# Miniprotein binders against a7ua95r516to809: the designs that were tried, part 5

Target 1, 294 residues: a7ua95r516to809
Amino acid sequence: ASLSLLSISDLVPDLQFIFFWMSNAIEILYFIQQKSPAYMQTIELMDDKAGSKESLLSATISANEEAMTILEEVIMYTFQQCVYYITKTLYVVLPGLLDCNPFGTEPSSEQCRRAAGVCVCAVCVMPEAVRRVVSVFQTTSDLLQQYQVHSEIQSQMFAYLFFFTNVSLFNQLIDKGPARGWFQRSRVLQIQASVKILLDWAKGAGHNHLAQKFFAKFCSTVTILASPPQQLSQMSWKALCAEHPSLKPVQLHRILTQYQLMAELGPLPIWQPSSEDEAYIYRTVDLLESFENH

## First folded at step 6 (miniprotein)

Design bb20
Fold by OpenDDE base, fold request of step 9:
Structure bb20 (fold): chain B 294 residues (1-294), chain A 81 residues (1-81)
Amino acid sequence: as target 1 above (294 residues)
Amino acid sequence: SKVRITIEVEGPPEVAEILAQVIRWLAEEAGAEEVEVRVEDGRVTITITGLSERMAKYLLEIIKYLAEKYGVKVTYEIEEK
């Protein structure tokens, strides 16, 4: 199937099995960890017949440790598979977020499956492009809850998904934004509104801290671009660096340069990088975010 | 539909036995009706009954991953019940 036609709903049947096995492996691991001390004590209480007890204890400990290691590998594998399939769906829907006009009254084509009638839930009232992104996260949350996945694993999964989303959106905005007109103030305001809806959802879902942390770079970029020229032109390079610490010097420099071009401001001496940052603004390898640094 | 899965693990006895134990635990926790493990001549055979075809297929993908990681040879057969 072309990546363009892949919806999260199409993957749910397969994802359910992955989540099932992940949850199952976690439960087994937890069970072994809780019982291991009791088994050791039981062996320790056995009659010490000719040194066989110590050997049996050592062998049992070693076998349990190896089994636990294998279970950890199963958990890691299933986790990776979940993330792989979920990020595939995100990859398809995330570009739509940048092109979305959230101020339009276009009704969502797909109503929430939870209601037989007109659903007025927070997801159903979202613009279609935002709803598609939120639907991926909501489906992930629902699956994690359905299979009672441990809260730590849930947090790790959302951390990675938010990281991936931030990297994807940031890289697309920086790379394609100028050519697609996403740096135009009207378009930026649309993006800002769409991101706000996503962040509000994340807050409502209990992931506010993670969302604020992992979306910081994209949010900073959008905030700068959404700033009126009269306001932004009064901010020095140092002030912008201090206000947006998630942006590398090369990234901030690129954003400001493209902003100048789009707003027809000409060169602004106040945005000149410091002597300390001047060496870093030409590091084009650091311009785009890497998916590997997580 | 429920399936019967027969898994054969070939490798160092220590690795094969531990892997078989993990597979047993996974199958039992998944609600398998019966799990049998036989160890003969350094070959471990695991027979699992009562899992759905889809659950069984995904379990086999996990087992393939583990087999590759631990350098053991795994063969399997699935029979529909």
Scores: ipSAE 0.553, ipTM 0.863, lowest interface PAE 0.9, mean pLDDT 89
Fold by ESMFold2, look of step 7:
Structure bb20 (fold): chain B 294 residues (1-294), chain A 81 residues (1-81)
Amino acid sequence: as target 1 above (294 residues)
Amino acid sequence: SKVRITIEVEGPPEVAEILAQVIRWLAEEAGAEEVEVRVEDGRVTITITGLSERMAKYLLEIIKYLAEKYGVKVTYEIEEK
């Protein structure tokens, strides 16, 4: 019963065929979209009565639109299946980012040296927990390129994977952070370093904009928790909201309350929510993020 | 390990025929050796020959999804050819 059975490499054989059918459907849809004007022009040149020509033109437009709708459903379904398989793997490896210590350990470097002999590569300096996540992203990128998936679909895939990653990490940090000691300053600095390595991968892979957009909530959380107590204590609620617009009032309030506790800054509240936000800081249903958000 | 798939679609003729057309396009673009479509009063039968067994498995998953989405009944048989 090993979780290694859910590694991305074990799923590649199945993912290959799902990516194939997705790419196949995209190519057909693109062909129909490019040929529709030419086909309409051919119908207009037919030697028919005006009534027959109008009826045929209307039927042709309707049939093409129905076919395109069905192809879009195929693309959406296959996309969802790819995401399903890939996120099952991400779900297993992402928690390790919150527990790893990138400052004092180099097991990835030693493993790379043993495998390659004299080789010194960029992956060898990466913490093992980060390497496992990067492997999922890199394998996904390789499959998308292998099957020549349209660049817009590739971007949508990584937007979804980064969204999933952010939700998973944020929810675990908020939900389990107090019990796991993840709010301790030394631990937060380790988490921050690990996430920076992941963000650097995304930048090098050409997905910097997507990563900046979709990791914003988790990154804001870590930035707050990593802030020196004296500097953070001097910031007003309004200033913190302005610097961290990705955080909902209930989320920001919870993070600051836990920060105050773990930094031992006393029991009296330091940050006073605005009257507008006070209605929202107790909405516990809004605390955790949904995996079904955009 | 190449297979022959016989797919029967039962439902409103306009829906069944456009689904069959899309399935034909998918199979032909995938390099199927032969694709036949037969229309028989309320049923559309699609026979696809020459896909690998694994390729056909995932095509059938797509077809089952479409059947639920568009309210048609789909049955199929897979034969090793």
Scores: ipSAE 0.750, ipTM 0.943, lowest interface PAE 0.6, mean pLDDT 82
Fold by ESMFold2, fold request of step 9:
Structure bb20 (fold): chain B 294 residues (1-294), chain A 81 residues (1-81)
Amino acid sequence: as target 1 above (294 residues)
Amino acid sequence: SKVRITIEVEGPPEVAEILAQVIRWLAEEAGAEEVEVRVEDGRVTITITGLSERMAKYLLEIIKYLAEKYGVKVTYEIEEK
């Protein structure tokens, strides 16, 4: 099936059942874990009324541990399936963030004008490309709440979704940016505004820490590219590395090279890599990020 | 839209029986109307009645994953109730 055919709204009717089974397995595991300590306490308090106390204890512990291991596998499998389907929809919608103009492509709508007469529509309207990405995140959040998934699993899921989003946007910007004109100053500012809308959603949804952590590479890239030339040209390589630790030397070097080209700057001596980094700025194998976790 | 699924698990008896116990727990917590486990000559048969067809579909995907992971063979039939 083509990735362009996988919208989040088309997936919800089936995806909700994968969320159901994940939550179902988590609830069972939690129940068994709560009973296991109580059962152990009861056995420890017993006199050995049946001569097989140690045998009963061993068999009971082994059976619970094996069942809990199988439940953990169910949780892992269903979690991976949720993430798999959600990230397939993210993969399709994320490139639009790099192409959209959040500043002036949407006039006030008649519906919003009728409601207030004060052009309240402009406050409520996201660019369509941003709305599609937010819709994936919001639908995921809604499913997690609907099935009362434990907060630890919710955090893990959004951590991965933000990681995936960061890798996808960074790789596409670096790989396709020159051909698509995405390094032009006006386009970088548009991209920055679109990313801010995503970060605002994450903050309002209670995921600010995760978004800050897992969007760091893409945000650093856009921050550098959006910086005024007068300001950026005063920052040394060492200072830029310290301010943007998420960027590998080859990545920072590529970003600065694209910045120089689009800002019509010649090479700057203060952007020369440190002695430690000189060997690494040409490691093109390290330029793009992997979607795979460690 | 409710179905009866019959699942046969063939493999090492200790593995098949623990898998069947976990499958029973999953089905019962999900609100299945009936769950029966029958053990005959190292083959375990699980009959689950009262899940919707779509719930049963994804439970079976989980069961197939577990079968591969734990080295057992699983066959199943789905009947509309």
Scores: ipSAE 0.785, ipTM 0.950, lowest interface PAE 0.6, mean pLDDT 83
Fold by OpenDDE base, fold request of step 9:
Structure bb20 (fold): chain B 294 residues (1-294), chain A 81 residues (1-81)
Amino acid sequence: as target 1 above (294 residues)
Amino acid sequence: SKVRITIEVEGPPEVAEILAQVIRWLAEEAGAEEVEVRVEDGRVTITITGLSERMAKYLLEIIKYLAEKYGVKVTYEIEEK
């Protein structure tokens, strides 16, 4: 019950402190890494009193390495905490994306907090369900910028969030899609449009490559389901595998089987898995994506 | 409100001292007004002044995580100023 009310805005006060400590730890680590050579040189320039210099140098190096290791742990811990809280908010809002009708005139209830007046930014004109998802990513971006987090850490953060989003959306679509009618062409087109808005935002935010990479599986699924029966029925199993390499054989087989049922197509020999893939289509363990492999 | 935090680290001297140094750096970078480190009888005591209560609480959560990871005992007190 309490999780359904959790918005990213509610977590911002706590996230700010986590991002603060993450950024500070990164800055300190960077400072030590940059100053270590100069510090070692300073010790090396000290008068070589009998054996004390080498021991001091060794002890200093060891202490710095250990301190750097601890700082790395702080960075990793704070990073994981950020991801935990952000993904928790994503988990709440992502189901709405699959049910979203982006072609409907639903007025956005929440105006962009960045503008004192009516904001007509790309985020504010989005369908509410899409806006809620984008708001999580935008808030993350804003926090990363506010605390001047290194670009590599920013990329890692977005990579994980896009990964999580793809896994969540894909698994929900595969598992619940047939029962919820998400495999119907009209609903698929809505999903496709919603995902396009998200991808367009990611492109505008400078994360186009990451978005294309990590959303590939979900996008492939939606693309197949959005394909007209006349077009898809002409594509062989091998051709579909080649066009959608992000899909495992078991996943592609599941998608095609559900498509066949939805479109009332008879058995299509052209969609029969190759002899090489035949063993893999029965690996139900590989049907849903895992959150652990990232 | 600004707080005074007193942190006691019990463990191997080398680990405790390095952890204290990292805590000092974190506190200084956070804008602490004063950071004192005392080493007595295998205990390291860190006193931090000038952090906000919320900032201090999150630092303590980080320290607890590190303490568990490195197998050291950490105790702390927070005083409001």
Scores: ipSAE 0.560, ipTM 0.866, lowest interface PAE 0.9, mean pLDDT 89
Fold by OpenDDE base, look of step 6:
Structure bb20 (fold): chain B 294 residues (1-294), chain A 81 residues (1-81)
Amino acid sequence: as target 1 above (294 residues)
Amino acid sequence: SKVRITIEVEGPPEVAEILAQVIRWLAEEAGAEEVEVRVEDGRVTITITGLSERMAKYLLEIIKYLAEKYGVKVTYEIEEK
């Protein structure tokens, strides 16, 4: 199937098995960690016939440590597989978020239509493009809960997914935004509204802190672009840097330059980078975010 | 459908035995009906019964990954019961 047709629902059957094995490995690891002291005590209580006790204890400790290491590898592997499949689905649906008009009347979700009543839940009233993104996250959450995955692993997974989403959206906006018209105020306001819906979902799902942390760069970019020219033109470079610390100088400079072009503003001395930042605005290697830095 | 999986692990005995133990635990936790581990002449053979074909397939993918990581040779056979 072409990547373009891949939905999270199509991957659920495979993901279920990966989540199952991940959860099982975690449970086994936890069990070993809890029981290891008891096993050691049992060996210590055995009669020390001919020095065999120390050797048996050492061998048992070593075997348990090695087994735990292998289980950790299973957990890491299954975690990576989950992330790999989920991020593939995100890759497909995320561009739709930037093109979405959330102010339009879109039909309710098909899932809620099957229920005997008109569902007015937050998900059902979401624009289709936003709902598709939320569906990926919700499905992930549901699977994590279904298989009772440890809360730390859940947090790590959402941290990575939000990171990936932020990098993807930010890079697309910076790279393709001017050509796609996403820097136009009307389009920016649509993007801002769509992102707000996503953030509201994350808040409702208990991931508010992670969402705020990992979406900071994209949100800062959208906030700047959504600002009226009259307001933004009154803000100095230093003020903007302070207000948006998640943006590197080169990124802020790029955003402001594109904003200036879009708004047909003349040169604004107030947006001139400080002498300290002047060297950094030319670091084009730092313009786009890397997926490897997580 | 339930499957019978036979896994053979060839490698250093210490690594093979620990890997076999982990596989056993994974299979038991997955609801395997029976897990047998045999050690003969430096080869570890694990026989798992009672898993679904899909469960077995993913377990084998995990085992393959571990085998590559730890430098052991793993062979397997799946039979439908």
Scores: ipSAE 0.568, ipTM 0.870, lowest interface PAE 0.9, mean pLDDT 89

Design bb20
Fold by ESMFold2, fold request of step 9:
Structure bb20 (fold): chain B 294 residues (1-294), chain A 81 residues (1-81)
Amino acid sequence: as target 1 above (294 residues)
Amino acid sequence: SKVRITIEVEGPPEVAEILAQVIRWLAEEAGAEEVEVRVEDGRVTITITGLSERMAKYLLEIIKYLAEKYGVKVTYEIEEK
């Protein structure tokens, strides 16, 4: 019922027309932009009296500017509609990534851990939950190519989809992680492996730079949580901030608090915020990320 | 299947005419069989023939968005053939 309404495959028959109109508007806008210099050059070749030429040129430029502004609004609207429907699907499927086991039936199987150390990719299988997320990204890529959307717009769309994915996963981990046991080290290693599958898809699809930029907060979080206690406890707060600049002080503090609790390192704080950051570690309004662009 | 859309835009003439021009471009680029624009004082009528029903549906959503954004009133009718 509700899940079938949000499946990417169920949305494609209608979603494709929104992609069509977006691509259509983009093509018209670029065509008009190219004609503006040529039209100006043609006007310069006319040998009319100055008043008539200047009036015609001014009116033509004004009309094109208004038309281009309207086309930009069409592009923005259709782009927002595309990402709206796609991200509704992502929102439904992303939580499963935090619960799945990419290492088969046993999360801490010694064979799986040993195979990972010898660079054997056959150990990391694609769980259904990860496959559903990859399917959304791949379907989006296929639609963008089918309708020949300009590469700049394709990049902007994936930038937003990766941004949305990062925010969704981070917020759910922070908000629901304690109750769901997602901060346990074995669970974090499973999450890390699942995220690697998404990053590998992005690299293969030509979006490596976007994935590195927009997954940074969630990846930093998982990297910290996956670190061995001996290594992490030797790092200062300042060093962690420098290594993970995508994390706000309140976010880093919460992550380290959960890490210390799950690693049973005692109640005394190991990582002391800098004097500059001390005022910010309690700003709970900054704990969760907004889905709005910055 | 294919439809005919009749769109009436009421508002400031300069806004209605530029909006009609953009709608004409969108429809023509989409492969509409015919696009007619009739200009009246304070009202512009656009008739688009030859778009599929689903293509027309989403074009009308765009037009409704533009109407709200640019402060014009839009009404429309859809006919088969």
Scores: ipSAE 0.784, ipTM 0.951, lowest interface PAE 0.5, mean pLDDT 83
Fold by ESMFold2, look of step 6:
Structure bb20 (fold): chain B 294 residues (1-294), chain A 81 residues (1-81)
Amino acid sequence: as target 1 above (294 residues)
Amino acid sequence: SKVRITIEVEGPPEVAEILAQVIRWLAEEAGAEEVEVRVEDGRVTITITGLSERMAKYLLEIIKYLAEKYGVKVTYEIEEK
């Protein structure tokens, strides 16, 4: 009766057909776009009156544009369905990143131990929670390549998956972090290490730019929380805003408040918001991020 | 298993005919054994033979989406070939 039944491996048998139809529609659209000039040229070879030929060409151009628009709708719909199912799986596995210990007590596989004695590859020592998230990204990449999806569509899909991952991790850390003990120094360092494994995957997969762009808010949060107290205490509010522009004033204020509490730096606020930010530090409606695409 | 899909599209003739042409392209590119399009006033009937049940399932979801988007009525029947 658990959400563990929504693993990416359970969805692949159906998900692959959605990828197929997306790729199928892309190939047809590409064909029409490449042949439109040639089709117009063959129409011009017809022995027709100028007026009737012009009317036929105009009607053909309009019909092709309507067909291409419909194909674009098919691509958009199938893309959205792929993302929907992938993110449902990702939603289930992402919270584990905040609880896992990447510094580890045991390898994830006895087979790696047997084959190499003490296997030291990243996959064998990777925490199970991290492996589950990487598996979602890797399976997505494999499906996109299997169906030879256009590179622009592949980039758009990973942009959305990284955006979703960032929002999910940030919101859970902010919302549940105090109750779950996730702001404690040892936990922050574990979270930082786990996220680095994801960033290394993205770099190796050729998505480093997208990961840098879309993980910025969560990475800034973890960077602040992992900072030594003597270094962070010497930075002004204005300097922190400049170094971490992805964080809204209410978000930065909340992170610093939790940092001060967990680092036991006393009850008096260390960081004074700028005059222009003071009105915004208690806007709770701006604290959590939206999953809506803007 | 292979299936036969019969799709009826009711609506403005120009919209129904262009939708039917796109559906034909999708089915043919997917390797359908036969695709028949019959055009009658206010109604277009598409018969697709030779897709697997899974392929047909997701094609029909696409068609239902397009029907809602473009304001046409779609009904369909699926039978094992």
Scores: ipSAE 0.767, ipTM 0.944, lowest interface PAE 0.6, mean pLDDT 83
Fold by OpenDDE base, fold request of step 9:
Structure bb20 (fold): chain B 294 residues (1-294), chain A 81 residues (1-81)
Amino acid sequence: as target 1 above (294 residues)
Amino acid sequence: SKVRITIEVEGPPEVAEILAQVIRWLAEEAGAEEVEVRVEDGRVTITITGLSERMAKYLLEIIKYLAEKYGVKVTYEIEEK
């Protein structure tokens, strides 16, 4: 199937099995960790026939430690597989978020699966492009709950998915935004509204802190671009750096340069980088975010 | 449909036996009807019955990953029951 047609619903059958094995491996790991002391005590209470007790205890401990290590590898592998498939679906739907007009009257043709009738829930009133993104996250949440995955693993999964989403959206906006008109104020306001809907969903799903943390760079970019020229032109480089600490100097400089071009502003001395940042604004390698090292 | 899976693990005995134990636990937790582990001539054979074909296929992908990671040779056969 072409990547363009891949939906999260198409992957659910495979994801269910991966989540199942991940959950089972976690349960087994916890079970071993909890029972390990009791097994050791049982061996310690056995009659020491010819010094075999110490050797048996050592062998049992070693075997359990190795088994736990393998289970951890199973958990990591299944986790990575889940993330791999989910991020593929995100890759397909995320560009739509930048192109979406959330103020458009196009009724979502997809009925809310939760209601037999016309549903006015937050998901049903979402623009289609936003709903597709939210659907990926909601499906992930539902699977994690269905298989009762440990809360730490849930948090790690959403942290990575939000990270991936932020990197993808940020890089697309910085790289393609000027050419696609995404830096135009009207378009930026649409993007801002769409992101707000996503953040509101994340808040409702209990992931507010993670969403705020990992979307900070994209949100900062959108906030700057959404700012009226009259307001932004009064802000110094230092003030902008302080307000948007998630942006690297090269990123902020790029955003401001493109904003200046779009708004037809003359040179603004107030946006001149500090002497400390002047060397960093030319580090084009740091302009786009990496998907690595998270 | 339920399947019978036979898995053979070749490698250092310590690694093969522990891997077999983990596979047993995973299969039992998945609702396998029977799990047999045999150790003969430095080979570990695991026979699992009662899993669905789809469940078994994903277990085999996990086992393949582990085999590559730990440098052991794994072979398998799936039979429909």
Scores: ipSAE 0.503, ipTM 0.844, lowest interface PAE 1.0, mean pLDDT 89

Design bb3
Fold by OpenDDE base, look of step 7:
Structure bb3 (fold): chain B 294 residues (1-294), chain A 81 residues (1-81)
Amino acid sequence: as target 1 above (294 residues)
Amino acid sequence: SKVRITIEVEGPPEVAEILAEVIRWLAEEAGAEEVEVRVEDGRVTITITGLSERMAKYLLQIIKYLAEKYGVKVTYEIEEK
């Protein structure tokens, strides 16, 4: 109950501390990595009084390596904590994306309204449900930039968040979609439009490649479902597999089966799986995506 | 409010001392006013002053994680300055 009220803004104070420590640990790690060679050289240039030089060098090298290892653990830990808190927030807001009607006249966000009446910025014209999701990603981006987190870590963070988002949306659509009417063409078109807004944001934020890569399964699913029956019924199983390589045979089969039911289409021989895929289309364990395989 | 943190690390000297040094670096980067590391009788004691309570608490979470990871015993006390 209480988690439903938690916005990303409520987590910002805690996230700031995590990002702070992550950034600090990264800075220290780089500092050690850069100075270690110089320190070693300095020790090597010292007068070898009584064989203590080699022992000191060895001890210093070992200590630096151990320190760097510990710092890497701190970075990993703080990274995981960030992901944990951010994904919790995503978990709360992502379901709203599937129920969103982006074609409705939703009021602009209150935050931008204050400055100039009706803000027409890309975020303010977003449907509220989409804006909430984008707000999580934007806040994450802002924090990463604020604390000057290394670009590689930023990329890893967004990769994971997009992965998580894709898995969450895909699994919800596959599992709950039929029951909630999300497979209806009108609803699918709404979902498609909402996802497009999110992808457009990701593109604008410089994460186009990551977004395209990690949203592939969800986008493929939505694309298939958004296809007119006349068009989709002309596509063979093999053609659909080739066009949507991100989907496992069991996933594609489920999508097509549900599409068939929704569109009141009879059995379509053209969608019959190949002999090679026939053994896999009933592997229900592979139907939903796992969060562990990242 | 600023706090004073006293951290005691018990374990293999090689691990405890390096861990203490990392803690020192983290605390200094966090804007600690003073960081003291003492090695006595097989115990490493780190005293940190000048951190906010909130920063200190998170540092302690990091330290706890590291302690568990490296199999060392860490105890700490926080005092308000």
Scores: ipSAE 0.444, ipTM 0.820, lowest interface PAE 1.1, mean pLDDT 89
Fold by ESMFold2, look of step 6:
Structure bb3 (fold): chain B 294 residues (1-294), chain A 81 residues (1-81)
Amino acid sequence: as target 1 above (294 residues)
Amino acid sequence: SKVRITIEVEGPPEVAEILAEVIRWLAEEAGAEEVEVRVEDGRVTITITGLSERMAKYLLQIIKYLAEKYGVKVTYEIEEK
C-alpha cells in the first residue's frame, strides 16, 4: 500500500470531499456577504430613539464578522489540505521531468500514428513523465470545476502549485544536477522542451500569467544553460543579473560555473561578479529555495 | 452509510455558540437531514444526522481544527444510522 496514496488517482476519492467542504464554506460566506448589507439597511430604516436600533445593528455586525472570520478559517484550512495532498503527488512525479526525453522519435510516432491514424509529429505522444505532472494539474482543474470553486480560489491554488513546482525542479536541478548529468547541453534542451509542454498546458487552462510569474526562476536557469556559448560569453555579469532578476547571486554564479564546466570553456572564470555581489556568491544558505517562502 | 454525529463543544459561551452556528450552516448547506443544537451550562451539543461517513469524517477534521484555533474543547461520537 506504500506510495499508492501518493498517486493523484488514489487521492481523488478523498480529495472530492475536501473540495466539497471548501466550496460549501465559500458559498455560505458569499451568501452572508450579499445579505449583510441589505439586512443592515433594513435595520437603519427602523425608527428608534431609545437606541435599540443601534444596539441591534451593532450586535448583528459583530456576529456576522465573527462568523465570517470562522468561515474564512474553514476555507483556508480546507485549501491547505487540498494543496497538501496535491503537492505530495507532485513531489513524487516532478523529478521525472529532469530525466525524460520529450523529443521521442520513431517508436512513439509510429504507435501514435497507427492507434489514432492521424499523427503527424514526432512528439504526438506526450512523454510519460510529463503526462504524470499534467495529470495532477488537470485533475486539480477538473475538481475545481466539478465543485464550482470561486475563480479567485482557483487562481490561488494554481499559484501555489506552480510555486511548488518551480521550487522542486530548481532545487533538484541545482542539488542533483552535477551527479545526474543534467547540466549537459543535450539534457538541458530536453528539460526545456518538457517545461514548455507544462507552460503550454497552463496557457490553455487560463493560467498563463501565474505560470510565467511562478516558473521564472527555473525557466531563467534553463534559458541560461541552453544558450549557445558564443552568445552567453558576450554577456557581462551585470547584464545577466538584469536579464534574470529572479536569480540570486549565488544561484547565478552556480549556474554559470556549471555552464562553463560543461561547455569546456577553460578554468578561468568568464563572468566576473560585481564588487557588491562578490559578498554573496558563496552563501550556500541562499542556494536552494524554501517551500515555505515569505 | 449515513451517520449521526454528536459533537460536544466546551469553552467560552460566545465562542462555542458562534462555532455551533457556523457548523450548523455547513451541515445544512451540505444537505444534512437534521441538525440540532443544544446549549447547556457553557456547553454546546450539536447533533447532525444524514451525512455520509466520508462527509462526516472531513467535517470533523474541520471542527477539530477550529477547536484548536479558537481554544475550545471538542469531543464527538459517530453512529451509523
Scores: ipSAE 0.771, ipTM 0.946, lowest interface PAE 0.6, mean pLDDT 83

